# Designs tried in a protein design chat: miniprotein binders against p81326. Part 105

Target 1, 226 residues: p81326
Amino acid sequence: MLHFGGFIMEINHISKILEKEREEYIRNKVEEYLKQGFSKDDAVNKANQSWRTYIGHRIQDVIYNLLKKFLKDSGLKVTTDKALNNRNLPEELDKVKRLIAINYGEYLFLPDADVIVYKVENNDIKIIAIISVKNSFRERRFETTYWKLKLKESPVTSHIKVFLATPDKDNEISYKCPNGKPKKMRIILEYELDGIYFLKEDFEETEKAKHFGKIVEDIIEISKKL
Key: E = the ipSAE of ESMFold2; O = the ipSAE of OpenDDE; V2 = 0.75 times the mean of E and O plus 0.25 times the DockQ between their complexes.

## First folded at step 8 (miniprotein)

Design ne12 (at its last fold request DockQ between E and O 0.78; V2 from the best seeds 0.73)
Fold by ESMFold2, fold request of step 9:
Formats: structure tokens, sequence, C-alpha cells
Structure ne12 (fold): chain B 226 residues (1-226), chain A 81 residues (1-81)
């Protein structure tokens, strides 16, 4: 009766919808720029630049909405680092924030954690996992591994699973040994992180590198062990 | 057979009515705001134009459900026949 894995495993639906969103977004932006007096060529270039910025945030929102929906019936809650930086946090979210903060002497900072999964038991909060969402690996290639290592250093946060979710359209980490040579970024990310979840079909599957549709099942299984 | 698809936006609510060979499906989506509702409705219109055949009805409905889910929207699907 629980078809959550099959439903969420339909990556093709997500990709098809995002392409339609891109087409409509570009069309609307071109029209807006033309009304502002830009030439057609400038309007198109600006619209494409705007989409590149937008799509990164859009993928984060998609992942948040999917996890929130599909983890709800398992008693798991989902929030974001954006939500945790809001003023006047509810007590529950304030506890979540304190439970993932990393100590740097006199200063406390949140790890780069686009999406946070936690559970509440008897007014106690247990952080299950954080998911870092990356559209591209051109810059800041290993920041997610840095946060995993920092979380491992404290007994309070060492249990927290750190996942990476990515479409990886440019195949920067999709294969371990493309052309017979080890890809440093894929190998190190897979070694250090608890999992990499691909928002596409064409990649090398391993025990840690999986289709994004499996993330719900994995999170639920982990939550039962904590 | 061709699908007959009607899309209505009222504020933050989108209603999609699909009819083919006596089968009627009504899909209701509630989103955070009217601008988002209008954007989503245009995407649904394009999907319906692409998937306008009876044999593609299940795919169209599933894509509409996924679209709403990707926006965190509440979806109600009613099959009338």
Amino acid sequence: as target 1 above (226 residues)
Amino acid sequence: SKLEVEIEVRGNRIEIRIEVDGKKIRITIEVPDEEKAKFIARIIKELAEELGDEEKLRELVKLIEWLALMYGAEVEVEIEE
C-alpha cells in the first residue's frame, strides 16, 4: 500500500516538468526585458542568466517539498537552513538549530545544510540527516565533505548523516573512473559522505551513489536505528 | 480520442477538468499565491497540449500531480465516472 519509493523514483517526471518550467520562465523573462527596452539578443541573454541562478534554488525547493511530503507519514519532519535563519524561531526549530550548530570557539555556525531531516520524540529532537543540494561542482567542490568531517568531530553531532543531492548534468561526479582514470571529486565525495543521490538516470551506481528516489527509504531506515 | 481539458484559475486555486469518452477527472490544486497559480496553470496547459490523447491520460494526470507536489501544493484528484 506504501508506493512512496515507486512514486518518488520517477525522476523523468521531475526532469520533464523542470524543462517545461524553464521554457515558460525564459519566455516570461524575455518579455519582461523587452518591455524594459532591451534588444531581443540582450533580453535572451539576460533571461538565460536569470534561469541559471533560479534553477539552483528551484531544485532545493523541489527536494524540500518532496521530502516533506513523503517523510510526513513516517513521523519525520523537514526544515531548511533558510528557515532556521529566520527571526523569532519557534522553540522546536530553535532546538533543531542548536543541535546542528558547529562550535568555533566563541562562535557557532550552521553547516551548509540546504535541507534538514529530524524527528521529535517526547519533546526531544533527534537530527537524522542533512542534505546538501548542488547543481554544479565548478566551485566549492568539497564543502559538503568539510561539514561532514566537522559534524563527526563532536559526539553531539557525529550520528548525523550527510547526503549530497545533485542532477550533475555535466557528469562531474557521475562516474568513478571515466576513461579509466580515477575522478578525484567523485571518489572523495563518495568516501567521506554517507550518500550521494543523483537526480538523473545516467551515473555509476554504488552502495553510496544511488538514484534520488531511494533517499526516502534510506532516511526512514536510518531513523529507526537512532 | 482527444482529451477535452479546461483549466480555471481563481486566486490561488487551479481547477483542471479532463473529459474523454464519458470519463471525467477533476483536479484541484491550491498554491501559495495567485502569480504562482498562473505560472503553474500555463505549465499544465502546455502538458495537456502535448499529452492530448486518451492513451496519455494517466501520464498527464501523474505529471500534474508531480508538478503540484514540486511546489508543495495540496492536490485533490476526483474521478467522476
Scores: ipSAE 0.750, ipTM 0.911, lowest interface PAE 0.8, mean pLDDT 87
Fold by OpenDDE base, look of step 8:
Order: structure tokens, then C-alpha cells, then sequence
Structure ne12 (fold): chain B 226 residues (1-226), chain A 81 residues (1-81)
């Protein structure tokens, strides 16, 4: 049981809630597609496809909300890459945006940064961590590692921790060597990233691969060293 | 005793009244997105229907708190004597 700010993060509760949300979402979408004139089978299939897209964003939002809440008392702030995609940013967020930017010569680009944790001290902003959220690894398997490596190349961004958060429902990276066979993706992600945090119970725990409940403590600890 | 749950949605505010064995709990959730309030309310209703008994009241309250947290909502729990 991981205690965060007095709340025990129970992944089981989150999973249960998300399952109920799925059921309700699918029901609503099926009804919507039936009204659009699709067959029952087509409606169900479309609803399931829609859910796969939706749940990815939903998990990101969940993680954002959790981190925002649990890091608040530590004085840490949380934002998202989406929030930074604005022409008119508050000064604070404009600074955050600049501090995570990756140099490509004539251009600066932002890494995929689903969640960004930073602190403000004496009007100075320090980026602490970027959390990439992935529901599945079917696409863009090593994208997070790419961004980590790019961030590491600059003294401006080299200190930024890059974490991956995932439910890993398909057990793509939950184990390093299931049945004695190395899982390339798990090994590489664990090696290149600063941490992997699982929104599940059934996984191989290591120094870098932890339960999602540990992420708050880890971020707070990192923040104290910066 | 049977868990009795009443849920009211007013805009972005969800009010949940739970009654079990003479204990009354009022939970208020303020959802940042009004469109999600009805959706959240339906989830709460389903959760309440599944838990059904007094022994699970604490679990239900906890689930509601987590649900609110997951949506970035503020939640207040009041025990009405």
C-alpha cells in the first residue's frame, strides 16, 4: 500500500473505476452508433475502437490529476504539453516550455511530455520530471527513450528525469525475461529511462520499474536534490 | 440493511446521499467539466448498486473519492448524524 499525502493509492480502485467507465462509455457509444444507422455488430466494434483511443487520453488525464493533487502540498507544479501548445502563455508556462525544448539547430521542438513536473523557487523554474503515459506499446515503442536521450544531450535539460507510466495491460513490458526470453522493449525502456511506473500489480519490480504509487515519492525526492 | 443511495446532479455539482443503518453520508463532488458530471453520477450509481451492503460503505466512499480525484474534482464528505 503506497501512501500519498494520506491517500493510499489503490490501483485496484482505479482499475475498477476505469472498468465501469468503459462499460458506460461503450454503452453510450453503441447507442450513438445505432442511432447513426450502424448494425449492432458494427456499433460494438466501433465503440471498442473508440474506447481504445479514449482510454489512452483518459489515463493521461488520470495521471495528471493524481500528480497535480499529490504534489500540491510539496509545492510542486504540474502541467502538460497540451497546455504549453498555446500562443499566449503565462510567463511561468512560457518559461517551462522553453526549459524543456530540444534544439534541432534552426528549430526548437518539445518532447512528448504528457505530464511535466516543475518547481518555482525565487522566480526560477526548475523542471523536475517528464512523465510519458502509454496505454499500449503497439505504436511508438521507443519514442519516450528518444526524448530522454535528446534531453540528455543538453546541459539545459540533462537533469530532467523522464518516466514512463503505463498499465501495460498486454504485459508487453511487465517482465524482463518471461520464460527465460528477454523482452527487448522492457530492457531498453528500463535502461534508458529514469523509471517505469506500472498502474498494475502484476509486474517484475526492479530499482527502476516500480508501482505507480511510488512516483510521487520519487519525484519529491528528486525535487529536493535540484 | 440495504444501502440506499440518492444522487442528484446540478450542473457540475453531484450530490450523493447514502443511508445505511441510520447513518447518513453526504458526498458533494464539484466536477470541472459539467458534461462529465452526469457520466460520473451514472458510474457512482452503478458502483453503489454493485456494493449493495453496509459492509461495503467504506469501500463505496473510497471509490467515490478516487473517482472524483481521477476527474480532478473536488470532493467533500459529510457525515450526517
Amino acid sequence: as target 1 above (226 residues)
Amino acid sequence: SKLEVEIEVRGNRIEIRIEVDGKKIRITIEVPDEEKAKFIARIIKELAEELGDEEKLRELVKLIEWLALMYGAEVEVEIEE
Scores: ipSAE 0.753, ipTM 0.900, lowest interface PAE 0.5, mean pLDDT 91
ESMFold2, look of step 8: ipSAE 0.691; ipTM 0.889
ESMFold2 (binder alone), look of step 8: mean pLDDT 79; pTM 0.754
ESMFold2, fold request of step 9: ipSAE 0.693, 0.723; ipTM 0.893, 0.903
ESMFold2 (binder alone), fold request of step 9: mean pLDDT 80, 79, 79; pTM 0.768, 0.765, 0.763
OpenDDE base, fold request of step 9: ipSAE 0.673, 0.672, 0.673; ipTM 0.876, 0.876, 0.875

Design ne13 (at its last fold request DockQ between E and O 0.65; V2 from the best seeds 0.73)
Fold by ESMFold2, fold request of step 9:
Structure ne13 (fold): chain B 226 residues (1-226), chain A 81 residues (1-81)
Amino acid sequence: as target 1 above (226 residues)
Amino acid sequence: SKLEVEIEVRGNRIEIRIEDGKIRITIEVPDEEEAKFIAKIIKELAEELGIPEEEKLRELVKLIEWLALMYGAEVEVEIEE
């Protein structure tokens, strides 16, 4: 059986697999675009753009599958905001949706959660954490902090931990002062969120900025306090 | 001396036989289109390995197990001597 406790080795395996996936994905997309009549240069450019969208969703799926696998034996359940937006919700998920919804007067909206961890005890549902997954910070840089602040406004949702998970390949938030100047995104995200979990080896570790391999332990510990 | 790997996709099921069945891996994937893509990735991982050294085979099996987990797939591995 796979064991998550060798984080550096697991990240190397995941990274190797994702690189092979990228190579095959791009190869397939270039072939498709060439069949559509695009030049080689255009096909390659379009394939790379397509990959940027795909990898964002792919990383979310990987994180969902990892958390579902490794939290299962602790009695913790995992869902997604996409699943909660389906028209035909089973009762359990409908309750989860209600417990994370944010009130905007006559409107109710779900936070940008990506992945939601919850538990069921005595016919009661407790939301433990939401995890926002971001591959890059070019756009929607502080969306996760906005949702944390909104959740803090109500005693019903203020206990919910809000985490960010990211590979941060371009080092956009990996360091606080990378060239002697404060990195606004890293400093604000770390200040406002309950944790940032990096899907890579090299970044500035703090109490809130950790290797992704720590997320399972942290979630289990939090769940014991609720 | 050449690594022998046979990969067959039947719907959402991937069957992998390595070294004439010394290692047998079965993967049940939620999506049939993903099964075809995963099988291509496994083939490329095996080709990169190139030769049937014990340590390399262990690494390949670990990569296949991680790949399956990353897709939420179920995997069974049987190793015979």
Scores: ipSAE 0.731, ipTM 0.902, lowest interface PAE 0.7, mean pLDDT 87
Fold by OpenDDE base, look of step 8:
Structure ne13 (fold): chain B 226 residues (1-226), chain A 81 residues (1-81)
Amino acid sequence: as target 1 above (226 residues)
Amino acid sequence: SKLEVEIEVRGNRIEIRIEDGKIRITIEVPDEEEAKFIAKIIKELAEELGIPEEEKLRELVKLIEWLALMYGAEVEVEIEE
């Protein structure tokens, strides 16, 4: 049981590691772009742009790996939407895919589900939670909210918790009312979603806005009620 | 004394020896292409600590374990008493 104190240290470790990854990644990319004939300034700019794309995917992978590891002992399983995008799925994953699908009449579509947590009990699959991972909110700010609302519309999916995980480096949603001004995005996301989990320390904590370290416990608790 | 860290990469396996093998860490990385990258990060983390103080060594081990975890890698740590 990662006690609260242990998890804060964990986030600091993650942040430190990601910073080292950034430094190494940028170094490698700058070297690559210099070899391609770009100027030093252009190489640095391109490397930074490349990093912004890379880190988004990297954080998703990190969260997947962490949840997979920390939920294993609870008997919970973890997958991703990417894993579900195969034509030939194992029976278990095919069932998972079907259980998160949203009905659009003639078509079924999957929500954006960076990480999916489910349990298998008596050969029945129960979807517990979908975690959307966002590094920044520059694009597609309310997509996660859209998917949550769509999932609520069906009795098949209405029980599925939808969480947002983010480092929120630019403090886009870390505070509700900085300087007395309401941040629309934070308020709406917190209202519509089941939880927001921050991979940082500097944020306004609420009942729904928590440190990422609490996500494992929260998921386990939810799983016991299903 | 400067912290001595030896890192060897063999395919998807990273072997780390700290203080002449007092601490041995083995990481098996799912993606072989990432092994070299991970090894570089470990080297940088080790170099940052600089001094082989027990607390710092423990911190380094924890950082390496977290790094492995973040990559979905298996990690084994052996500490000689």
Scores: ipSAE 0.798, ipTM 0.919, lowest interface PAE 0.5, mean pLDDT 91
ESMFold2, look of step 8: ipSAE 0.675; ipTM 0.887
ESMFold2 (binder alone), look of step 8: mean pLDDT 72; pTM 0.659
ESMFold2, fold request of step 9: ipSAE 0.711, 0.662; ipTM 0.897, 0.891
ESMFold2 (binder alone), fold request of step 9: mean pLDDT 77, 77, 76; pTM 0.718, 0.724, 0.718
OpenDDE base, fold request of step 9: ipSAE 0.777, 0.775, 0.776; ipTM 0.914, 0.914, 0.914

Design ne14 (at its last fold request DockQ between E and O 0.76; V2 from the best seeds 0.77)
Fold by OpenDDE base, look of step 8:
Structure ne14 (fold): chain B 226 residues (1-226), chain A 81 residues (1-81)
Amino acid sequence: as target 1 above (226 residues)
Amino acid sequence: SKLEVEIEVRGNRIEIRIEDGKIRITIEVPDEEEAKFIAKIIKDLAEELGIPEEEKLRELVKLIEWLAIMYGAEVEVEIEE
């Protein structure tokens, strides 16, 4: 059981590590761009831009790895939409893919599902949760909400919990009403989604907005009810 | 005394020795290309701690374990009593 105290330490460790990764990544990229003939200022700017793209994918991978590790003992399995984008899937993953598919009449499409948590019981697969990972909300602010609503429309997928995980470095959704002004995005995301999990400490906690450390426990609890 | 950390990278395997082998950590990373990068991060983490205090060493070990988890790597820690 990741006791609350243990988890706080965990996020601090993760943040510290990611900062070291950033420093090393930037150093390497600056060197690369300097070798390509860019000025120092241009190299730094390009490196920072590259980092913004990189960190988005990196956080997805981190969350996947964390969930995979911490859900293993519970018998829960974890996959990604990327892993499902293969023509030849193992039977288990093919079933997972089918169980998260959204019907558009003549077509089935997958939701954005950075991480998918499921269980196998008596050869039946039950999808427990989809976790969308967002590093920033500059683009595609409500895509996760769209997918949640679409999943709700089918009895096949209506039970699937949809969570958002984010570091929210720019405090875009960390607070509901900073300075007395409602943050539309936070309010809507919290209302429509099953939960928001923050990879940070400085946020407004609610019943649905929690520290990322609680996601494992919440998923396990949900899994027991399915 | 300055914290002494030896890091060796062999393919996808990182071997870390702290304080002349008092602490031995082995990491097996899924991606060989990441091994060198991870090793550098570990080195930087170790250098930041600077002092071989027991609490600091424990923190470093924990950071390395988390780092391994974050990369989906397997980690083994051996501490000599």
Scores: ipSAE 0.813, ipTM 0.926, lowest interface PAE 0.4, mean pLDDT 91
Fold by ESMFold2, fold request of step 9:
Structure ne14 (fold): chain B 226 residues (1-226), chain A 81 residues (1-81)
Amino acid sequence: as target 1 above (226 residues)
Amino acid sequence: SKLEVEIEVRGNRIEIRIEDGKIRITIEVPDEEEAKFIAKIIKDLAEELGIPEEEKLRELVKLIEWLAIMYGAEVEVEIEE
């Protein structure tokens, strides 16, 4: 049985499972490419490239499923930007979409929100948090901070917490001052966002930079204040 | 003796029997195609265990529960005793 408090100790389980998934995924892809006539070396290279593309989407799915599971009993609902871009939205999700959209005159855009947490009270929808999921920071380094700043500028959306979730395997934001030198990306992200949640054990933990296992507890606490 | 784990996939349902049925796990997967993939992951996790001991068996059950959650699957664990 999984506990709210025990959740923070289970990051090793997620990492262990993802490695097993990688091994099976790679085996299946190599077999597929060999049957297509590629050399062994080419099949392996192609399979590894395929995994790099796949894992980003997989991590987002994992986070969605975890939050949906562990927030349900607290009266909190979870959706995704993918779901909000469907052509035939249920009325509830249409309201969620309208509540996070940012107005640019003639245009309306959704912030970068892979996962959205909200609640329904007295026929009203209140957005609690959005979570941006990043596997790598090679591109779009500060996009999440831009969206936080835009949400903060309006009294209608200023309450919405903006979180970043990442494995950060390449240590691009894991430490504030590696080798005594301030890491600009980590410093700015931590300053501007409401929280950074790491899907790994080795990082510099602060009040805002935490193990991913703490995210459920934090979201529930925030929802009680709204 | 080696850990005894039986894994059966029937459509979108995975049935796992550990140590002659002392532990029974049922997983209901939303995506039928993923059930076969998940079953292979469970098999690989179980094969790493080697000679069973209580703490490692509990860890395997927890890994299976986490795996199910990570796929949005419903999981039920029944322990005989």
Scores: ipSAE 0.755, ipTM 0.901, lowest interface PAE 0.7, mean pLDDT 87
ESMFold2, look of step 8: ipSAE 0.735; ipTM 0.899
ESMFold2 (binder alone), look of step 8: mean pLDDT 72; pTM 0.668
ESMFold2, fold request of step 9: ipSAE 0.752, 0.749; ipTM 0.904, 0.896
ESMFold2 (binder alone), fold request of step 9: mean pLDDT 76, 76, 72; pTM 0.717, 0.713, 0.667
OpenDDE base, fold request of step 9: ipSAE 0.790, 0.788, 0.790; ipTM 0.919, 0.919, 0.920

Design ne15 (at its last look DockQ between E and O 0.85; V2 from the best seeds 0.00; counts 0 for: pTM E .789 < .8)
Fold by ESMFold2, look of step 8:
Structure ne15 (fold): chain B 226 residues (1-226), chain A 83 residues (1-83)
Amino acid sequence: as target 1 above (226 residues)
Amino acid sequence: SKLEVEIEVRGNRIEIRIEVDGKKIRITIEVPDEEEAKFIAKIIKELAEELGIPEEEKLRELVKLIEWLALMYGAEVEVEIEE
């Protein structure tokens, strides 16, 4: 039982809703592809591929909405790297963008920081944490750790906490030593990152590997020390 | 007793009316556009059909799932209990 600003999080609320969303999404996409003239088998295959692309961004949006809602009363603000890539940014977001950007000589790039938490004090911006959202670890396994290491290279970004949030439904990083064998991805991710937050019940909980419902408390506590 | 769920989409608004044993609950959700409202309304209908038993426990679960669904979309929700 987890509490989020007056809401009680029960196990599987998010996953149950996402499963229903998947079923309806796929039905709609199959119908759309059939109208475009694809065969039944091709329409189903394309719908499933479309869902795989969609679900990653959907989970990111869910996390953004949850954090925005539950951090608001603590004076914390939330944005996304997607929002920071828009042109003609408001001054506040332009400052956030400049504070998180990584220097590569002649080039300046944003890290892959799906969700960004920051606060504003006396028109100064302090970035608290970034949350990388991963639905699967089949590709770009250690991208988040790369960005953590790059942020640590500069005194102006070294304080930023880097978290990973994942449903990990295929159990790619849920346990350190499944079947008695070390899982490289889980061990390295937990070692290098400031925290891993699971959007499911079944995983090996540690000081750094926690249920997603604890992320709000952790962020608030970190912000008090900045 | 019998659980009745009526869902109406008007533009970007979703109105859910739930009635069990004379108790009436009205839930209003406002989302960015009509296509998203229709999608969300379909999800709510499926959740209600899956729960399908006229019990107080199931009613509370349905309302909770609707509130979570709205939160996951960043939508504003108003829940009103009426007679």
Scores: ipSAE 0.642, ipTM 0.859, lowest interface PAE 1.1, mean pLDDT 85
Fold by OpenDDE base, look of step 8:
Structure ne15 (fold): chain B 226 residues (1-226), chain A 83 residues (1-83)
Amino acid sequence: as target 1 above (226 residues)
Amino acid sequence: SKLEVEIEVRGNRIEIRIEVDGKKIRITIEVPDEEEAKFIAKIIKELAEELGIPEEEKLRELVKLIEWLALMYGAEVEVEIEE
C-alpha cells in the first residue's frame, strides 16, 4: 500500500469502480440498442463490444489522471500523445514532442505514448518515462516492445523508460510460467520493457513486474537520476 | 437507521450528502464534463446501495470509493464532515 500525498492507492477500489462503470455502461448501451430496434441478444452483444473499446480508452484516462495527481507534488509533469497531436503546441509540449520522436531517416514519428512523464529543469525538458496502457493483448502484442527498442537506438531517447500498465483481465501475461509452460508474451515483454505494472492483485511479481501502485515511486526514483 | 444518501447533480457539480448515526458528510465533486457528472452520480448511488447497513467502516469505505472515483475522472473532490 503506497501512500502518495496521504492517498493510499488501492487497486481493489479501482477495480470495483470499473466494474460498476461496466455494469452501468452496459445497461445504458443495451437500452440504447433496444431503442434502435435490435433484439435483446444483439443489444447485449453490441454493448459488450462497445465496452471493450470504451474500457481501453477509459483505463488510459484513469492512469493519466492518477499519475498527474500523484506526481504533481514531485514537480513532475504528465501529458499524452493525443495532446501532442496539435499543430499549435505550447513551447513546452512542442519540446516534449520533439524529445520523444523516433528517427526514420526523412521522417520523424512519435511512439505510441499513452502517458508521457517529464520534468522541467532550468528551462530544459527531460523525458522520464512513457507508459503504454493496454487492456488486452489480442491485437497488439509486442507494439510497446517495438517502441522501446526504437527509443533505445538514439542517444536522445535511449534513457527514456518504457512501462506497460495493464489490468490483464484474461491473464495473458500475469504469470511467467503457468503450469511449467513459459508464456512467451510475458517473458518477452518483461525482458524488453523497463517494467510491467498490473492493475490487479493476482499476478506473478518479479523485479520488473509489479503492482501498479509502485509506478509512482519508480518514476520518482528514475527522475532523481536524470 | 438506514444509510441515507442524497445526490444532487448541478451541471458539472455533484453534491453528496450522507447521514449515518447523526453524522453528516457532505462531498462535493467537480467534474470536467457535465455528461460524466450524471454517470458518476449513478455509480455513487449504486456503490452506496451496496453498502446497505450503516456502519462506520462502511461509511469510510464509501468515502474512499467516492474519492477514488473522483480521482479516476480527474475531478476535484471536497469532503466536509459535519458533526
Scores: ipSAE 0.748, ipTM 0.891, lowest interface PAE 0.5, mean pLDDT 90
ESMFold2 (binder alone), look of step 8: mean pLDDT 73; pTM 0.678

Design ne16 (at its last look DockQ between E and O 0.68; V2 from the best seeds 0.00; counts 0 for: pae E 5.2 > 1.5, pTM E .728 < .8)
Fold by ESMFold2, look of step 8:
Structure ne16 (fold): chain B 226 residues (1-226), chain A 81 residues (1-81)
Amino acid sequence: as target 1 above (226 residues)
Amino acid sequence: SKLEVEIEVRGNRIEIRIEDGKIRITIEVPDEEEAKFIAKIIKELAEENPDDPEEKLRELVKLIEWLALMYGAEVEVEIEE
């Protein structure tokens, strides 16, 4: 009865579902650790630590499914670095893998590209963008900027847009100068990457730092120019 | 008051019947254990909807769509008039 398009890009629905998933995950993990003989306090601490690790993978899955669904009608395809690391890849995915690989002399490595957007034209594959998904920045994490710089070194990969998607719930990169002090991580990430997309409402919006809801439109516009 | 939601899990399929079958939503997920987890979440979310039956229905359908997308599920909706 509800209009299909009216609810899909709302970040509030994602947050509500993720909070419910957290509640169930924590409950199940606490019970699991109690059965292993841990104290209540230890079980709760371990469950919360386990959730922090798990939520990063969960957010990646959400982003993958959203992009796959909303980019399909524009002729854009989506895959993941996990899918590209499988043995016996289909020819299409094997070509995607080769088109994003970084050359280190006698070795080839994939960048840390959680989600990859590409299109197929005349049996040729064009890589549009890679999206790195980060849930937390508690430790210094400039791995995404490193991969952007490596992709820029070759004319074969220099066109590939590199985006960062994050809920940044702890406000590690949400503002450029919180309390008048420049936040090095936010400044460098915004400077080096093609865009940062926040899965939350409270952040300093700039030309490169946007609400995640804009990512579909941005990718489609980029694909028209390639 | 509370929206009436019946949920049945058969293998990797979840069948949700709303308002005595007026609305039937079928969700197919890749993993049978995830189907049980998703069904539990939907049931709990139905209990958290606003008291207005029409508002509850709209909110529940929206959340089911998002939940299905988050788990890579296929969703079919059938509405009986």
Scores: ipSAE 0.083, ipTM 0.498, lowest interface PAE 5.2, mean pLDDT 80
Fold by OpenDDE base, look of step 8:
Structure ne16 (fold): chain B 226 residues (1-226), chain A 81 residues (1-81)
Amino acid sequence: as target 1 above (226 residues)
Amino acid sequence: SKLEVEIEVRGNRIEIRIEDGKIRITIEVPDEEEAKFIAKIIKELAEENPDDPEEKLRELVKLIEWLALMYGAEVEVEIEE
């Protein structure tokens, strides 16, 4: 049982909800595509493809919403890279943006930062963690590790924890050595990142690979040390 | 007995009444379209019949709360004693 600010997070509930959401989403999309003149088979296929794109964003939003809610009482703030992609940012978010920027000489670029956790103390902003959310590892398998390594290169950003959150539905990184065969991706991600948080029950737990329900506690603990 | 769940959507507000109003749940979502979608999900969740009605009710309430949280919605639960 994972405690989030008094809520016991049961991954089973989230999974159940997401499954119902999938069913409803697919139904709606199939209907939409049928109205557009597609065959039933084509409509179903297109709906499933649409869902794969949608669910990636949806999980990110879910994680953002959960973290925002559960970190609020600790005085921690949460934002997203999307929110930082504005020309006219409030001062606070402009500072956040600058504090996560990676130097490439003539240019500053932001890491992929689906969720950013920070605190404000005495008008000073401290970035605590960046959470990368991945639904699947079919694409950009080591992108999060790249950003972690880049952040580590600067004394300005080296303290920022980088976490990966994933449901890992295809068991791409759930186990280190299934059947005695090392899974390169799991091993590298776990080694390079500060933590991997699984939105599932069936995975190999380690010091760095934990259930998503632990992320709030871990972030709060890190925040106290900064 | 099937949990009698009444769901009303008014704009961005979802009102859920369970057991003739013994439990009232109000969800405020940022988007009206999301409200309709969420309401459908709640309906589907409510139609699932676990064997124990009391456990079912507790589970349903919990699922609704999680659903609201997942959407960044505000949720209020009122239980009439």
Scores: ipSAE 0.772, ipTM 0.907, lowest interface PAE 0.5, mean pLDDT 90
ESMFold2 (binder alone), look of step 8: mean pLDDT 76; pTM 0.718

